# VH-VL binders against Probable DNA replication complex GINS protein PSF1 (gins1), part 11

Target 1, 191 residues: Probable DNA replication complex GINS protein PSF1 (gins1), of Dictyostelium discoideum (Social amoeba) (q54hr6)
Amino acid sequence: MFTKTAIELIKELRGTDSIPHYNDTSIKATIDEMIALYEDLIKTITEHKEQKKEPFYLQHAITFHNSINRDKRCILAYLNERLNRIKEYRWSSGQSLLPDQLKERLSQNEIQFFSEYDKILTEYNSKVGLDLTIDPQPPKELYIEVRVIKELGEVVLNSGCTVNLNLNTTHFLKRSDITNLVKNGSLEHII

## First folded at step 18 (VH-VL; from x6 with heavy chain K104R)

Design y1
Fold by ESMFold2, fold request of step 19:
Structure y1 (fold): chain C 191 residues (1-191), chain A 123 residues (1-123), chain B 107 residues (1-107)
Amino acid sequence: as target 1 above (191 residues)
Amino acid sequence: QVQLVQSGAEVKKPGASVKVSCKAFGYTFTGYYMHWVRQAPGQGLEWVGWIYPNSGGTKYAQKFQGRVTMTRDTSISTAYMELSRLRSDDTAVYYCARQVDSYRNAGFYFDYWGQGTMVTVSS
Amino acid sequence: DIQMTQSPSSVSASVGDRVTIACRASQDIGNYLNWYQQRPGKAPQLLIYKASSLESGVPSRFSGSGSGTDFTLTINSLQPEDFATYYCQQYYSYPWTFGGGTKLEIK
């Protein structure tokens, strides 16, 4: 039966609250099945062009098409769920580094994904920490929501950060960085 | 109810080998790492290694590499640890322990332990 | 190998006392640290995982804290059943290693 290997990938993942070993072998086997099904489908259609009204050939084509799509959906679901678990692990552990045993279970691309995800989260936490050291007695809002009125493209703020200020986009920016842009009408404060 | 039952005590001479068993009950044996940890009399705990019963894959502490072999029989849910070329400082209680881990809480720990197997090596 | 150093090696205390046990790793292990309790003649039992998370069924008088290299286990209002040896254990890097243990004796 078609799609058995792809279904077993999903069952492996759903059967555990852990991140299991990356199943490269079953992924490759499922891709090989998809290729074989596609080749058979194309051959059948081209050899029976004038018989396309026949119920047998229509049923055959539909079955192979559906099997190919199911294999594709299973692989994408498997890979996406693993990435979701890696992201959740980063949050639940609170650590930038992976223990040796978990690292052994991940593919090289998944280890790289964790590293990139960690960099984004660490950068965000640094910005929040910087803002939390600001005196708690401000009479005015520290950050404001603004809409871009005039296309400005990539802009370097006074804080040194770079942002894309595309026309009609909305941003949540530090007031001190954009005071002149609001004053000159390039940005509009949204209340 | 999860339970790990180990084989009985062993007395060995230096240079011999010993094979300790750990039979698992009440859970899917192939889904969890099984570790071996030893404790010399009056001493602390020392990690020996693990086996993952699904694949049969192993990891050993470098100290034991070349002397320890961990195996399993999935048909009877049993893990084994064999230690060869025994010497007097291998005298210890040997425990099997099941590891659990979850991406949701990020914990990696031993939730169930066997009762321990005393291995005595004496001349 | 990551060395785990526990202090003190032993402590005598009375019922109702607060006891603190220290554990130091030879390098940064994040929060990848567990605490186990071992009663005489028994296998160890998990108390705390991930430095500070209390295992299900463990009394709330136990707590863990620390990150990086310095960790503590605290027992508030010591009870007679807390007589045992306590071990910290790191799982960051192979080989997994345990502290030398702290024997808690009731006066």
Scores: ipSAE 0.792, ipTM 0.928, lowest interface PAE 0.6, mean pLDDT 87
Fold by OpenDDE, fold request of step 19:
Structure y1 (fold): chain C 191 residues (1-191), chain A 123 residues (1-123), chain B 107 residues (1-107)
Amino acid sequence: as target 1 above (191 residues)
Amino acid sequence: QVQLVQSGAEVKKPGASVKVSCKAFGYTFTGYYMHWVRQAPGQGLEWVGWIYPNSGGTKYAQKFQGRVTMTRDTSISTAYMELSRLRSDDTAVYYCARQVDSYRNAGFYFDYWGQGTMVTVSS
Amino acid sequence: DIQMTQSPSSVSASVGDRVTIACRASQDIGNYLNWYQQRPGKAPQLLIYKASSLESGVPSRFSGSGSGTDFTLTINSLQPEDFATYYCQQYYSYPWTFGGGTKLEIK
């Protein structure tokens, strides 16, 4: 019976590949349960002190204690998972901006977390001179030679440069500009 | 197979209300935002709003605030859009569309659409 | 509101041609842009999400590029079924808005 809310909270999150609305209601309910359980724990150990040798004494105390800890673990797991998804979102999006719809699903603390995480990542990218959100694999060189295996014609790259990617032509291009083209099979890296 | 099936065409007079339904098949209805998008004859697409079926939460475009009401019946996986105080410029095909989003790809997009419901407002 | 401007509004092309459609946002929307195809009398269908990601099942002749304010949909080697209207759509800010559409007609 205990920790039901907390368990459902985690199940809800686990059941989606999105970042759902922060469930403040369930968090509060879980905290309230923890408080109640703690009160029951204190009541047990104080009012039944003379019966401490009775099996129910230890059983009740342990049950309440474990339930509180379980609730705690569930809440922390929930929060941690959400933060991890926010981090992953920052990496996958490659953007410092949050869409309104996502923003409204985050707590204020999570929004702040995103902002701070974004700053750290942006700073890091600047230091290394790369956008690691495009390709998380460390490049050995900034520019690579590629062969066009699918006719694309004139293409405007992310850098703003225009290049004619004709079939079977070779180009020396910035890795960050062509990562997606390599991934989708339009270009192949010439080793 | 995911499928959205909308109610049939409607003809209404100015000032009346219309309620369009969208029944979802092939997926967990409560787990996805349902959007409504309309398209006037020969015109482009216009976002009306969304409902999140699990909570019943809604977001409407300001243009429709006070006139549009989005609801859902989770028991039959059906979303509803009601538009009141109809005007001639409300004449359009109304689409429901399922939104998908993932923290892994960071995309928010409409992957499935209803067939559309033509709503004609004429005196 | 974020205004999405597509250009051209219409374009005539032949089978086998390469076509490029532009979409411009009135402000920076990052890569929060989708492309949809709408055939006559049909509901829109997703082509590209997050500016450049190809939806599963969509032919590789479709590609999207761009970020910030300028986006491009490219169709290489047009097929008969590609003659339709194309829309860009931003989801960065409410209200979600679509471009005016680009009608691709057969020449």
Scores: ipSAE 0.877, ipTM 0.965, lowest interface PAE 0.4, mean pLDDT 92
Fold by ESMFold2, fold request of step 19:
Structure y1 (fold): chain C 191 residues (1-191), chain A 123 residues (1-123), chain B 107 residues (1-107)
Amino acid sequence: as target 1 above (191 residues)
Amino acid sequence: QVQLVQSGAEVKKPGASVKVSCKAFGYTFTGYYMHWVRQAPGQGLEWVGWIYPNSGGTKYAQKFQGRVTMTRDTSISTAYMELSRLRSDDTAVYYCARQVDSYRNAGFYFDYWGQGTMVTVSS
Amino acid sequence: DIQMTQSPSSVSASVGDRVTIACRASQDIGNYLNWYQQRPGKAPQLLIYKASSLESGVPSRFSGSGSGTDFTLTINSLQPEDFATYYCQQYYSYPWTFGGGTKLEIK
């Protein structure tokens, strides 16, 4: 039956909470099936072009068309779900780094996607003044929102985190990490 | 219930080989990396490598490259580690350990361990 | 290879004490660090993954912190069952490596 390989791609993802190895072989096999189905569809239509559309040939053409579409949807769903998992990994790890084992599971395009996604997220975090992924858990210490009044550049906090305190940027930081900077006027508490 | 059951203790002479087995129960054997970690008596933990049972793919620590071979038999859900050209400093407890990882929490860690197999190398 | 250096190698402490164990990586590993506890005669058990995330069922007296190269495991208010050996382990780069261990002994 058509689309078996494409369905197996989806089953692979559905069966795991991980990012499995990129299944290049099954993707190529599914694309080859789509090409073969398209060629058969065109041949069927061309060989019977001058006849009245008989129900049997129309039914075959519909079957080929539906199978091609199903293969296409399965490949797109597979690729999109993998990209969604890569994005979620960037958030859950909080890291710009991929561990060796995960990197081995990704395609070249997927590694490039992670790199580009990381750059976008890093740029956004810089503009917002927070790293949204370093510790996604609720704060356990008193945090305050501050505006940078004097250019400080890169600052390492007590927690070991590094933040860029550029002039006029806004940050949500532990009070204990920045008490001196607020007292000396480098940061302004936003109330 | 997930369980890893290893083969019994082995005593070997220098230059021999040993093959330790790890039989998996209670989960889909082919869906998880299986690692081998050893611990010399009174010493710390040392990673030997892993096998991915679905593909049979392996990765070994460089220290063991050329002396270790990891295999599996998926029909009986069993992983194997063979260490050749044994020497006295290979004396250790050898553990198999199942790796879990998730994109949701980004954790890569060992959730279940075998009971360990003592391999003693003495002349 | 990424060398993981633990300190101290051993510590003597009493029930109720607070203990801190340090782990240093020879290069930046992000937060790709686990902490394992090994009781005598047993296989190791995960305490903390990803530097600071407690595994399910681990008491809240355990906490982990750090990133990059410097990490700590803290045990607040020691209990009798906490006397064991503790290992950090990095999973960023092959080979995966463990620290030398820290044996926590009763005084």
Scores: ipSAE 0.789, ipTM 0.925, lowest interface PAE 0.6, mean pLDDT 87
Fold by ESMFold2, last read:
Structure y1 (fold): chain C 191 residues (1-191), chain A 123 residues (1-123), chain B 107 residues (1-107)
Amino acid sequence: as target 1 above (191 residues)
Amino acid sequence: QVQLVQSGAEVKKPGASVKVSCKAFGYTFTGYYMHWVRQAPGQGLEWVGWIYPNSGGTKYAQKFQGRVTMTRDTSISTAYMELSRLRSDDTAVYYCARQVDSYRNAGFYFDYWGQGTMVTVSS
Amino acid sequence: DIQMTQSPSSVSASVGDRVTIACRASQDIGNYLNWYQQRPGKAPQLLIYKASSLESGVPSRFSGSGSGTDFTLTINSLQPEDFATYYCQQYYSYPWTFGGGTKLEIK
């Protein structure tokens, strides 16, 4: 009855590993349902208030209210999951370009989101000096905070980064670069 | 097991039409783009277009606009390609191919192909 | 339209040889390129997607590389079943286009 179209939006996404066409029609239909439910809610509240009706009308009002909220949450979940898939696509493709077929599936706002996300990622890659999408997976290694226990001075890490590890200074470093230094007691992991 | 089974070979005269079918087995037919790709004898592959069976939406290469129509019947999981006003240079094997894509690996490719349907256009 | 140019059009090689096939796009297509293998009388089969990703079940002697406009397919230690025609295919822009093919023949 209520929220069927909104639930089908979610099922559409969960039924595929792809990014399906933006379902503008079902989103609009769900919004139309929310408007109709809101009108019914107002009618129910007005009738309950004015006509001293049984508590049964309060149950109807609560049902309409909850249905509106479910529709809203389904639409937000649908849109958010699509954005998450677009972000993951940017990482997995490694490309600033959208192929024509995928571009056709996205809304104009989603295409703009991809462009802004790409700009942020490209700007970040420039600052780090590395293309994080060369391997289209999220970074797997943990950075940890360490304190220098022994004077090491200037050290070149495996990443090519040069750090000055003075006694009692604190640094935020990639665990894989400093595992031996932690093991030999030169650095202490701050917990 | 995913399988695409196409209709048999056709011999046609110039000016006629041909309709090739592609029946899908072993997967949800409506969830995947179906493409048509042709190959003239001794020649390379040429993309004709696609249909998305869920919506019936199509995209055709401009070369075939006005002569090709792609349709489907979701009740029997079958895609069709009809090519009209046939010419001798339409002689080719016509393949249907299922597209797969995933946001996780970002690939867009044909994972299963039909066996091909030879269409011969001769006077 | 994006033109895909393959070279060479044919290669003669022996079992155990290393073969490299080139594919050039007429414009930047990122990594939106696939490689297909076609044996005589059969439909094409995917080898490589996204320029360099090996499809499941494809032997590791196949590899792809390149991005932008220049791409290569490399076959290490040729096997008898590798004698076929190879096609690159771009999926960046409509119409989707294939290279002209490279026929790999036994010497």
Scores: ipSAE 0.794, ipTM 0.924, lowest interface PAE 0.6, mean pLDDT 87

